VHH binders against EKC/KEOPS complex subunit cgi121 (cgi121). Designs and how they scored, part 102

Target 1, 174 residues: EKC/KEOPS complex subunit cgi121 (cgi121), of Schizosaccharomyces pombe (q9p7j3)
Amino acid sequence: MILPLFPETQVHVFVYENVSNCAAIHEQLISQNPIYDYAFLDAATILYKKQVYSAIIRALEDRRDEQMKTKTIHSEVILSLSPKTEISSAFRQFSMTKKSKNIVVVKIDSKLTEEEEFERLDKLVEGNRVEFSDEELQKLIDFKVLKKNYKLDPSTLENPLASILSSIALRGYS
Key: E = the ipSAE of ESMFold2; O = the ipSAE of OpenDDE; V2 = 0.75 times the mean of E and O plus 0.25 times the DockQ between their complexes.

## First folded at step 16 (VHH)

Design ze8 (from zd4 with S31N; framework vhh_7yz9_2; at its last fold request DockQ between E and O 0.93; V2 from the best seeds 0.89)
Fold by ESMFold2, fold request of step 19:
Structure ze8 (fold): chain B 174 residues (1-174), chain A 120 residues (1-120)
Amino acid sequence: as target 1 above (174 residues)
Amino acid sequence: QWQLVESGGGLVQAGGSLRLSCTASGFTFSNYRMGWYRQTAGNEREWVALIAKSGRIDYADSVKGRFTISRDNAKNTVYLQMNSLKPEDTAVYYCTARLYDKYGPTEDYWGQGTPVTVSS
């Protein structure tokens, strides 16, 4: 996919359920293995496609403006999901962990078609690909985690999208 | 060989102020995003304030309104004015310089760190 404000930047997003090797992937991420240069998110924290795209847009804006806080565009996506500026809390709250079972995987600056990127990613992830859609994401979300991460109260839980997107967009400006 | 040298740290009472300086050499200072990170005991390094070559400034939530970053390209120096200091600001403060291309950071330089202790 191509975002309008970033026409030369190809982005792919994949969702996997029932992943059996998150611990192995996590070790490769700690080792900074370039084959694993993706953002690996815990699907329990992601309810909407727009949540992921808003974080991608925020990360790309910070790259454009030379104000990235983390080392890579993919780690910047993880930070950008957070309502807060602290890097460590964003990773703790949104990153895939060794115990994760379902994941969302983001590739930015892909030189491959979606299916070519999938073929590479599928060699790394032992799990079942599902569609990147709000319908599939809502099957994988943990609403208690979502509420905690974005501090949603009962009045916002009816339609949390606007609260979540504003948290992503307004971080650092309040 | 590049160098980043921080100075201005020390012991200060809560509510007080310090001004950190970081002088660069061995690279074209005006081309780099400059910034400050800090590391508290037992925790990972966290960003504090960043100033792009364009002049855009970002602050972490924990310091906004109290800290001011600035740069002087003629002196190859970036500053951090820290006001209304709290014990939670106690950390080693690191100057950083980062060069970008269109795909992101290509060079990432760090100073040796300057300790700041804020006493209650």
Scores: ipSAE 0.823, ipTM 0.929, lowest interface PAE 0.7, mean pLDDT 93
Fold by ESMFold2-Fast, scan of step 16:
Structure ze8 (fold): chain B 174 residues (1-174), chain A 120 residues (1-120)
Amino acid sequence: as target 1 above (174 residues)
Amino acid sequence: QWQLVESGGGLVQAGGSLRLSCTASGFTFSNYRMGWYRQTAGNEREWVALIAKSGRIDYADSVKGRFTISRDNAKNTVYLQMNSLKPEDTAVYYCTARLYDKYGPTEDYWGQGTPVTVSS
């Protein structure tokens, strides 16, 4: 993927369904194993490709402006999905857990091609890789989780994309 | 080699004010993003206010409108002016200094922390 505002930044996004080893992955993330330097998101929280891209762009803007709140660009992506500025809340809302079944994985600044990242991730993730598309994401979303995370009421639920994107872009400014 | 010295913490009543200071030595202060984080017992460290070398400032939602961060490059010092303090602001406050290259943080320094207690 090529981002117009960050054309030199390599970005890869992968989606896995029916993942059986989320507990093992979570353990590696807690131990800060550098092999697992990715943003591991619970797919139950992601409805659109644009939602992920908006969070990536926000994280890259904070890196450019020297205003990252977290330790890595990947943890900054997780924070950037949240409508709130609180780090712990964002991680509880959007990060993969030991009990997750479907995940979205983001890699920024890869030195590897997309195919090489596939080969690497397929060894770390025990699940079925599917296309990163709105169609596939809509099969994995939990609307109850989405509504809670973005505080969607009945009126905003009629246009969830616009509400979600504005929450990501305007976090901390309103 | 590097050092961050914090001061200004203490006990204050709700509605009161405190000014935290953090003086740096052993590195080129003007090149670093400075900031304040806080930690309460049993919780992870949360960011409070950040000020980049450009002067750009960000505040956490919980302190916006009440706290003001500033820096004085001539004195190698970053400040946190804390107004309208609430019991929920009770925490250990940490001064931070971060150096960035084009790929992200390359150095991340932390002070020892200064306690702030706000009584109801």
Scores: ipSAE 0.752, ipTM 0.903, lowest interface PAE 1.1, mean pLDDT 91
Fold by OpenDDE, fold request of step 19:
Structure ze8 (fold): chain B 174 residues (1-174), chain A 120 residues (1-120)
Amino acid sequence: as target 1 above (174 residues)
Amino acid sequence: QWQLVESGGGLVQAGGSLRLSCTASGFTFSNYRMGWYRQTAGNEREWVALIAKSGRIDYADSVKGRFTISRDNAKNTVYLQMNSLKPEDTAVYYCTARLYDKYGPTEDYWGQGTPVTVSS
């Protein structure tokens, strides 16, 4: 997929459920294995496609402006999901953990088709691919975690999408 | 060889001010995004303030309104004016220089760090 404001950057997003090897993936990420050059998110923290895309856009904007806070574009995506500016908080709140079962995987700057990228990723992830859709994400979300991550209250829960997007977009705004 | 040398750290009372400086050498300063990170023992480095070559400035929430980052390309120096310091600002502050291409960072330089201690 190509984002309108970033026509030269191809982005792919995949969702896996019932992943059995998150711990192994996590170890590879720690070791900075180049084959694992993705953003691995805990699906329990993701409710909307637009949430992910908003984070991607912010990350790409930061890169464009040479103002990334983290080391890689993928880590910047993780940070960009957070309403907070702290890197550690963002990773704690949104990144895949060893205990994760369902994940969202983001690839930035892909040179492959979606299917080709999937074939590569499928060798790394031992789980069941599902559609990247709001419907599927809603099945995987932990609302307790979501509410915590974005400090959602009864008023903002009336329109969670708007609240989440605002949080992402206005991060750092005072 | 490139070098980043921080200065200006030290002990200060809460509510006080410090001004950190970082002088760069060995690379084209004006092409780099400059910034400050801070780190406490046992924790990961956190970004504090960043100033891109374009002049875009970003602040972490914890320091916004209190800290001011600036750069002087003629002097190859980046500054961090820290006002209204709090005990939670206590950390080792690191100067950083980052070079980008269209895919992201290509070079990432760090200073040795300057300690800042804010007493209550």
Scores: ipSAE 0.934, ipTM 0.969, lowest interface PAE 0.5, mean pLDDT 96
ESMFold2, look of step 17: ipSAE 0.799; ipTM 0.921
ESMFold2 (binder alone), look of step 17: mean pLDDT 84; pTM 0.842
OpenDDE, look of step 17: ipSAE 0.927; ipTM 0.966
ESMFold2, fold request of step 19: ipSAE 0.810, 0.815; ipTM 0.926, 0.927
ESMFold2 (binder alone), fold request of step 19: mean pLDDT 84, 85, 85; pTM 0.842, 0.845, 0.847
OpenDDE, fold request of step 19: ipSAE 0.933, 0.932; ipTM 0.969, 0.969

## First folded at step 17 (VHH)

Design qn10 (from qm1 with T52A D62E H105Y T106V; framework vhh_6qgx_2; at its last look DockQ between E and O 0.95; V2 from the best seeds 0.00; counts 0 for: grease 27.8 > 24.2)
Fold by ESMFold2, look of step 17:
Structure qn10 (fold): chain B 174 residues (1-174), chain A 123 residues (1-123)
Amino acid sequence: as target 1 above (174 residues)
Amino acid sequence: QVQLVESGGGLVQAGGSLRLSCAASGFTFSDHAMAWFRRAPGKEREFVAAIAYTGSYTFYTESVKGRFTISRDHAKNTVSLQMNSLRPEDTAVYYCAATYAWDYYVERAYEYWGQGTRVTVSA
């Protein structure tokens, strides 16, 4: 997929449930294996498609403006999900861990079609691909985690999407 | 209170060796990557070496590969930097740092920092 503001940047997003090898994937991430150059997110932290797209857009805007804080665009997506500017905390809150069960995987700057990227990714992830949709994400979210990560209160829980998107867009103004 | 305490700095002749040590407390050492950064006179702080939280993967800036070795001891909550074949260009204040992330080369990724230990390498 191509985002309107970034017409030359191909992005793919995949969702996997019941992933059995998150510990092995995590090992590859900490070893800096370039084959695993994706953003691996814990699906327990993601409720909406727009949450992910907003983080991708924020990361791409920061790259365009030469304001990236992290090494790769994929680590910048992880940071961009956070309402705060702390890279270490963002990884702790949103990245896939060894104990994750469901994941959202983002590839930016892909030179492959979605189908080709999926074929590559499917060799790395031992789990069931599901549609990247609000319906599927709602089955995988942990609302306790979401509430904590974005400090949602009763007034924001009526429309959590707007609060979450604002947090992503306004990161750095605290 | 989080504390990273470096030790082992000093004055060494070129070609010599030093071993830096960093004692960590006040956070979960076993889930953090550890790194050494250095600031030479008149320069910005730069990455030197990092070690993943497991201890299984190490990373080095090119100028120190083959000469420096980073290691960690989970039982003692320490990270060390063995510095061999020292050169005058290695003269700097060396800082110990910790991060949960695996963005090892990025200074801003590190949430905890020591106050540094001075290493001076004489020609």
Scores: ipSAE 0.760, ipTM 0.898, lowest interface PAE 1.0, mean pLDDT 92
Fold by OpenDDE, look of step 17:
Structure qn10 (fold): chain B 174 residues (1-174), chain A 123 residues (1-123)
Amino acid sequence: as target 1 above (174 residues)
Amino acid sequence: QVQLVESGGGLVQAGGSLRLSCAASGFTFSDHAMAWFRRAPGKEREFVAAIAYTGSYTFYTESVKGRFTISRDHAKNTVSLQMNSLRPEDTAVYYCAATYAWDYYVERAYEYWGQGTRVTVSA
């Protein structure tokens, strides 16, 4: 897909459930294998499509403004999901772990169609692809993790989207 | 409390060797990649070497490849830097650092830092 504010940048987002090889994928990430040039997120930490898009947009803005804090745009997406400024904390909060079962995968600067990118990624991920939608994400979310990551309280749990987006947008400005 | 304590620094002649050690405590050592950075006089701190949390992968700045070796001991919660064929340009304060991320070359990715140990290589 193309984001309106970044028409020259193609972005793809995929959701996988019941992934059996997250440990193997994680091994490739820590080795910095370029074949795994994606942002691999733990789906347990993602509640909304807009949450993911907001992080992507924030990362792209950082790159545009030459203010990236991380080495890669995909790492910047992980950082951008976090209300914290610390890279290590963001990875701890949102990145896929070897124990993850459900994941959200983000590709930025893709030269492939969504279908082609899926075929490529499907060789790396052993799981079931589901629709990238709020409905499917809400089936995979861990609310305990979500509440912890964004410091949500009972007053914000009814509609946490605004709080999440504010946390992403205002990171480093609070 | 988190603590990283470096040791092993000192004065050595060019061509000599040193082994630095860093003792870690106060955090889950086995979940963190460990690294060495250094700051030479009048220069900014720079990446030297990193080792993944599993110990299976190592990364080096180009100028130290073939001369330096990073390793870790999970049983002792330590990371080491074996420095061989030392050069005057290796003179610096060497810092131990820890990160949960895999942006190994990025200084700000590291959330824990030691106080450093001084290495001086004479010509």
Scores: ipSAE 0.910, ipTM 0.950, lowest interface PAE 0.5, mean pLDDT 96
ESMFold2 (binder alone), look of step 17: mean pLDDT 88; pTM 0.900

Design qn2 (from qm1 with T52A S56K H105Y; framework vhh_6qgx_2; at its last look DockQ between E and O 0.95; V2 from the best seeds 0.00; counts 0 for: grease 25.5 > 24.2)
Fold by ESMFold2, look of step 17:
Structure qn2 (fold): chain B 174 residues (1-174), chain A 123 residues (1-123)
Amino acid sequence: as target 1 above (174 residues)
Amino acid sequence: QVQLVESGGGLVQAGGSLRLSCAASGFTFSDHAMAWFRRAPGKEREFVAAIAYTGKYTFYTDSVKGRFTISRDHAKNTVSLQMNSLRPEDTAVYYCAATYAWDYYTERAYEYWGQGTRVTVSA
């Protein structure tokens, strides 16, 4: 898809469940293999489509304004999910680990259609693709993790979206 | 409490060798990448070398490739920097740092820092 404020930037988001090779993918990430230049997120940390799109928008705004803190736009997405500005903590909280089971994968600046990007990604990920939707994300979330990452209490847990989006848009960098 | 304690700095003649060591405590060493950065007076701190948490992948700034070797010892929770063929331009305070991220070259990615050890290379 193309975001209205970034008309030259093609973005794709994929969700995989029951991924059997997260350890192998993680090995490729830590080795800096350029074939794996995506943001690989642990789906246990993602409840809403808007959560992911808000992080993408924040990362693209920082790139536009020459205020990126990380080396790549994909690592900037990982940072942008966090309510804090610490890169190490953001990776710990949101990135896929070798023990992850379900993942959300983001590609920014794609030169491929969604179908073409999927064909490429499907060679890297051994799992079942599911729809990128709030319905599917709700099946994969770990609410204990979400609550901890965004410091949600009972009043915000009933409608956590606004609190989460505020954390992404404002408090992380204000 | 997290501590990174560097040792092994000192005065050495150009062409010589020095081995820096960094002892880590207060965090899970085995899941962190480790790095060395350096700062000469009047210059910004710059990346020197990093090693992935597994110990399998190493990364170096171009000016030290082939001369410096980073290594880690998971049993002792230490990271080392073997510096060979030292040059006067290697003179700096060397800092040990740790991150969970694999954004190895980015200073801001490192959450834990040592106080530094001074290396002086005389002509």
Scores: ipSAE 0.761, ipTM 0.902, lowest interface PAE 1.0, mean pLDDT 92
Fold by OpenDDE, look of step 17:
Structure qn2 (fold): chain B 174 residues (1-174), chain A 123 residues (1-123)
Amino acid sequence: as target 1 above (174 residues)
Amino acid sequence: QVQLVESGGGLVQAGGSLRLSCAASGFTFSDHAMAWFRRAPGKEREFVAAIAYTGKYTFYTDSVKGRFTISRDHAKNTVSLQMNSLRPEDTAVYYCAATYAWDYYTERAYEYWGQGTRVTVSA
């Protein structure tokens, strides 16, 4: 997939449910294995496609402007999902954990087609791929976690998208 | 309250050894990677070493590889830095830090910091 504002950057997003080896994947992440150069997100924290895209765009903008707060673009995506400026908080809020069952995987700067990237990633993830859609994400979300991460209240719960996007866009400006 | 307390700094001759220790409290030690940073006189703070929360993986800046060893004790909530073959350029205030992330080389990733311990290596 190509983003309109970043035509030279290819991005792929995959969703997996019932992943059995998140602990093993997490071990590779903390070891900084380059084969696992993705952003692995806990699907329990993701409600909308636009939420993911907004974070990706924010990360790419940071890179473009030479203002990345993290070392890698994928870590920047994780940070960009958070309304908080602290990297540790963002990881705690949104990154895949050893106990995760459903995940969203983001690849930035891919040189492969979506299918080729899937084949590569499918060797690393032991789970079922589902469509990257709001419908599928809504099946995987933990609303308690979502409410906590974005400080949602009853007035914003009917349509939390605007609040989520505002939190992402205005991070550091509150 | 969160607290990181460094110890073990001091004056040592070039070629000598020191062992720094950091005692952590007030947060879940087992969930955090631990690291050492240092600030030399007139220089910015720089990464020295990190150890993953499991203790299985360690990371070092190039200038200390083969000379420094980072380790942690989960039972005692401590992280240590064994410094061998010390050089005058190792002279600095050494800081203990903790992060939940695995962005180990990024100073900003660390949410908890100690007050530092001074290491002076004489020629």
Scores: ipSAE 0.907, ipTM 0.949, lowest interface PAE 0.5, mean pLDDT 96
ESMFold2 (binder alone), look of step 17: mean pLDDT 89; pTM 0.911

Design qn4 (from qm1 with S30E S56K T106V; framework vhh_6qgx_2; at its last look DockQ between E and O 0.97; V2 from the best seeds 0.84)
Fold by ESMFold2, look of step 17:
Structure qn4 (fold): chain B 174 residues (1-174), chain A 123 residues (1-123)
Amino acid sequence: as target 1 above (174 residues)
Amino acid sequence: QVQLVESGGGLVQAGGSLRLSCAASGFTFEDHAMAWFRRAPGKEREFVAAITYTGKYTFYTDSVKGRFTISRDHAKNTVSLQMNSLRPEDTAVYYCAATYAWDYHVERAYEYWGQGTRVTVSA
């Protein structure tokens, strides 16, 4: 896909369930293998498509404005999901771990079609691709984790979208 | 309380060797990558070396490759930096740091820092 404000930037998002090799993928990420240059997110932390798109947009805006805090745009997406500016804690809260079961994978600056990128990614991930949709994401979310990550109180848990998006948009302001 | 305590600094002649050590406590050492940064007088801190939380992968700034070796000991919660063939340009305060992220060269990715140990390399 192409975001209107970033017409030169192609973005793909994939969702996998029942991933059996997260430990192997994680080892490739920590070794900085360039083949794995994606943002691998734990699906237990993602409730909405718009949550992911807002983090992507924030990361792209920060890159455009020379305000990135991380080395790669994919690391910046992970940071951008967080309401705080601490890189280490954002990775702890949102990135895929060795023990993750379901993941959301983001590719920014792709030179490939969605299907071509999928073919490449499918060689790396041993799991079942599902649709990137609010319906599928809601099956994979852990609401206890979501509440903790965004400090949601009981009144906001019924419809937390606005609170989550505000946290992403306002990150870094007092 | 999180603590990173460096030791092993001192005065060494050019061409000599020195081994720095960093004792870690108060956090999950096994989940963190560890790094050494250094700050020469009047300069900003710069990345020196990092090691993944598994200990399997290491990263070095170009000027120290082949001379410095980073290692870690999970049983003792320590990180070491073996510094060989030291040069006057290596004179700095050396800091131990820890991160859960894998942006190893990025100073602001590190959430825990030691107080530093001074290394002086004389000509």
Scores: ipSAE 0.695, ipTM 0.874, lowest interface PAE 1.3, mean pLDDT 92
Fold by OpenDDE, look of step 17:
Structure qn4 (fold): chain B 174 residues (1-174), chain A 123 residues (1-123)
Amino acid sequence: as target 1 above (174 residues)
Amino acid sequence: QVQLVESGGGLVQAGGSLRLSCAASGFTFEDHAMAWFRRAPGKEREFVAAITYTGKYTFYTDSVKGRFTISRDHAKNTVSLQMNSLRPEDTAVYYCAATYAWDYHVERAYEYWGQGTRVTVSA
């Protein structure tokens, strides 16, 4: 996938459910294994495609402007999902954990087709790939976690997209 | 309340050794990577070493590899830095830090910090 504002940057997003080896994946991430150069997100924290895209765009903008706060573009995506400026908090809020069951995986700067990238990722993730869609994400979301991460209240829960996007876009400005 | 309390700093001659210790409290120690940073006189704070939450993996800045060893004790909620073959350029205030992330070399990634312990290495 190509983003209009970043035509030279190829992005892929995958969703996996019933992942059995999140603990093993997590171990590779904390070891900084370059084979696992992805943003591994807990699907329980993701409700919309636009939420993910917004974070990706924010991260790419930060990189473009040489304003990245993290070491890698994938870490920046994780940070960009959060309304908080603290990296550690963002990871705690949105990154895959050892106990995660469902995940969203983001690849930035891919040199492969979506299918080729899937084949690579399929060797790392033991789970079922599902469509990257609002419908599928809605099945995986934990609303308690979502409400906590974005400080949603009953007035915003009916349609939280605007609040989520605003939180991502205005991070550091509130 | 979160606390990181460093100890073990002091004056030592070049070639000597020190062991720094950091006692952590007020947060889930077993979920956090721990690290040591240092700030030398007139310089900015820099990464020294980090250890993952399980203690299985360690990371070092190049200048201390082979001389410094970071370790942690989950039972005591402590992280230690064994410093051998100390050099005058190792003179600095050493800080203990904790992070939930794995950007270990990024100062900004660490959400908890100690007050630091001074290490002085004489020529």
Scores: ipSAE 0.895, ipTM 0.940, lowest interface PAE 0.5, mean pLDDT 96
ESMFold2 (binder alone), look of step 17: mean pLDDT 88; pTM 0.901

Design qn5 (from qm1 with T54K H105E T106I; framework vhh_6qgx_2; at its last look DockQ between E and O 0.97; V2 from the best seeds 0.00; counts 0 for: grease 24.5 > 24.2)
Fold by OpenDDE, look of step 17:
Formats: structure tokens, C-alpha cells, sequence
Structure qn5 (fold): chain B 174 residues (1-174), chain A 123 residues (1-123)
């Protein structure tokens, strides 16, 4: 997929459920294995496609403006999901952990087609691929976690998208 | 409250050794990577070493590789830095830090910091 504001950057997003080897993947991430150059997100924290895209766009904007706070574009995606400026907090809130079961995987600057990238990633992730859609994400979300991450209240629970996107967009400004 | 308390600093001659220790409390120690940073006189704080939350992996800045060793004790909630073959350029205040992330070289990734312990290496 190509984003309109970043035509030279190819992005792929994948969703996996019932992943059995998140702990193993996590070990590779903390060891900074370059083969695992993706953003691995806990699906329990993701409710909308637009939430993921907003984070990707924010990360790409940060890179464009030479304002990245993290080491890699994928780490920046994780940070960009958070309403908080603290990197450690963002990772705690949104990154895949060793205990995760369902994940969203983001690849920035892909040189491969979606199918080719999937074949590569499928060797790393032991789980079932599902469609990247709001419908599938809603099946995987933990609303308690979502409410906590974005400080959602009863007035925003009917349509939390606006609040989530505002939190992402206005991080560090209010 | 979160607390990181460094100890073990002091004056040592070039070629000598020191062992720094950091005692952690007030947060889940086993979930955080631990690191050492240092600030030399007139310089910015810089990354020295990090150890992952399980202790499975360690990372070092180039200038200390082969001389410094970072380790952690989960039973005691401590992280240590064994410094051998010390050089005058190692003179600095050494800080203990903790992070949930894996951008180990980035200072702003660390959410908890100690007050530091001074290490002075004489020529």
C-alpha cells in the first residue's frame, strides 16, 4: 500500500491471531535482530485501521521532519500510537509482549509486494493471518486496555475513534 | 516511589578496576531493561551499557567493549557494571537507568534514573 502523502514509501500491515511464538519473537526484538525489522503491536490495543494509519503517518512525518524520537521508524510507529511522549510508556501500552496472543505487524519502506512480504513474515510468526479490517480488529481488542491507553470516558465510548485520533495527532501539544 | 541508587564510584588509577552497583525499587524490575550512562566533565550524557530484562543480551558503547561488563541480579533487584582497564577518559558521573523499550542507546527512552556515582580515573 502507498500512502497519498508519502508516495515513495510502501507500507504493509498484517494481522495475526492465536500466535504461539510471541515470546520467541519478543526475544528477537529485544536482541535487535534485523530480520525482525517490523513494528509488532499487541492487537488488544488496536481498534481501528485508521488508528494504525494515523500512527504510521505520524511516524513518517517525524522522519521527514528529522524529529524522530526513537531509533527506528518502526519504533516510532509504536511511539506514535501513544498519547504520551514517553517512549517506555508507549512500548508498554502498545508493543507486542511475550504474553501477547494476537498481533498487528507493520512494515515501513517495504521493497516487496504484499504477498512477498507476507511470505517472509509468515516464516517468523506462528499464527493465523486475518484480514486487516475494523471488523477483525474489533474481535481482538481489549476494551479495558483501550480505555486505559487513551483515557476514554463514558462520553467517548460510543465513538472512540475521534478521541483516539486526536490523542495521536496532538501528542505533546496538550 | 521509584528509586535507583548507585554505589561503588571513587578514585582509581589508570589500569585499575571498579565495580558499580545500582539498587532498584518501586517498579517491576523483571520487566525493565537496565542500563548505565555517564557524563564526563563538559560533555553530554552518553550511553555506556545495557542489559535486557531477562539478562539474555548485553549492549555496549564501542569505547568500553572488552573492558566493561554489565550484569543484573533479579533476586536483589540490582544491576552492576564491572569496569576493568580504566582510562582517564572514563572519568565521569555514572548513572543507572531503566526502560521498558529496546532503544537502549537513546537516553530519552529511559523513564527512571538514579542520581549518579562519580568515577575518577587518574593518569
Amino acid sequence: as target 1 above (174 residues)
Amino acid sequence: QVQLVESGGGLVQAGGSLRLSCAASGFTFSDHAMAWFRRAPGKEREFVAAITYKGSYTFYTDSVKGRFTISRDHAKNTVSLQMNSLRPEDTAVYYCAATYAWDYEIERAYEYWGQGTRVTVSA
Scores: ipSAE 0.673, ipTM 0.861, lowest interface PAE 0.7, mean pLDDT 94
Fold by ESMFold2, look of step 17:
Structure qn5 (fold): chain B 174 residues (1-174), chain A 123 residues (1-123)
Amino acid sequence: as target 1 above (174 residues)
Amino acid sequence: QVQLVESGGGLVQAGGSLRLSCAASGFTFSDHAMAWFRRAPGKEREFVAAITYKGSYTFYTDSVKGRFTISRDHAKNTVSLQMNSLRPEDTAVYYCAATYAWDYEIERAYEYWGQGTRVTVSA
C-alpha cells in the first residue's frame, strides 16, 4: 500500500490471531535479527486501522524531517503509537511480548507486493492471518489496555478515535 | 525508588584492567536490557556495551570489542563491565542504564540511569 503523503514508500500491515510462537519471535527481535525487521505490535493495543496508519505517518514524517528518535523506522512506529516521548515505555505498552496472543505486523519500505511480503512473514509467524480491518481489530482489542495507554475516560470512550489520533499527532507537544 | 549504582571506577595504567559493577533496585531487573555508556571530557555520552534481559546477546561499540565484556547476574541484580587492555582514550565517566526496548545503541531509549563512576587511564 501507498500512503498519499509518502508516494515512494510501500507499506504493508498484517494481522495474526492465535499466534503460538511470540516467545520465539521476541527472541529474534531482541537479537536484532534483520529477517525480523518489522514492527511487531500487540493487537490488544490496537482498535483502529487509522491508529496504525497515523503512527506510520508520524514515523515517516519524523524520518523525512530528520527527527527520528529510534534506531529503525519500525521502532519509530512503536514510539509513534504512544502519547508519551519515552521509547522504553512505548515498547512496554505497544510492542508484542512473549505473552502476546494476537499481533499486528507493519512493514515499511517494502520492495514486495502484499502477498509476497505475506509469504515471507507467514514463514516467521505461527498463527492465523485475519484481515487488517476495524472489524477484526475490534475482536482482538483489550479496552482496559486501550483506556490505560491513552488515558481515556467514559466520555472519550464514546468517540475514542479522535482522542487517540490527537495523542499520536501531538506527542511531545503536550 | 529506582536506583542504579555504579562502582569500581578509579585510576589505572594503560594496558591494565578494571571491573565496573552496577547494582540495580526498584524495578523489574529481569525484564530489562542493561547497558554501559561513557562520557569523556568535553564529549557527548556514547554507547559502550549492552546485554539483553536474559543475557543471551551482547553488543559492543567497535572500539571496545575484544577488550570489554559485559555480563549480568540475575541473583544479585547486577551488571558488570570487565575492561581489559585499557587505553587513555577509555578515560571517561561510565554510566549504567536500563531499557525495556531493543534499540540498545540509542541513549534516549534508556529509562533508568546511574550517576556514573569515573575511570582514568594513565599513559
Scores: ipSAE 0.612, ipTM 0.853, lowest interface PAE 1.8, mean pLDDT 92
ESMFold2 (binder alone), look of step 17: mean pLDDT 88; pTM 0.901

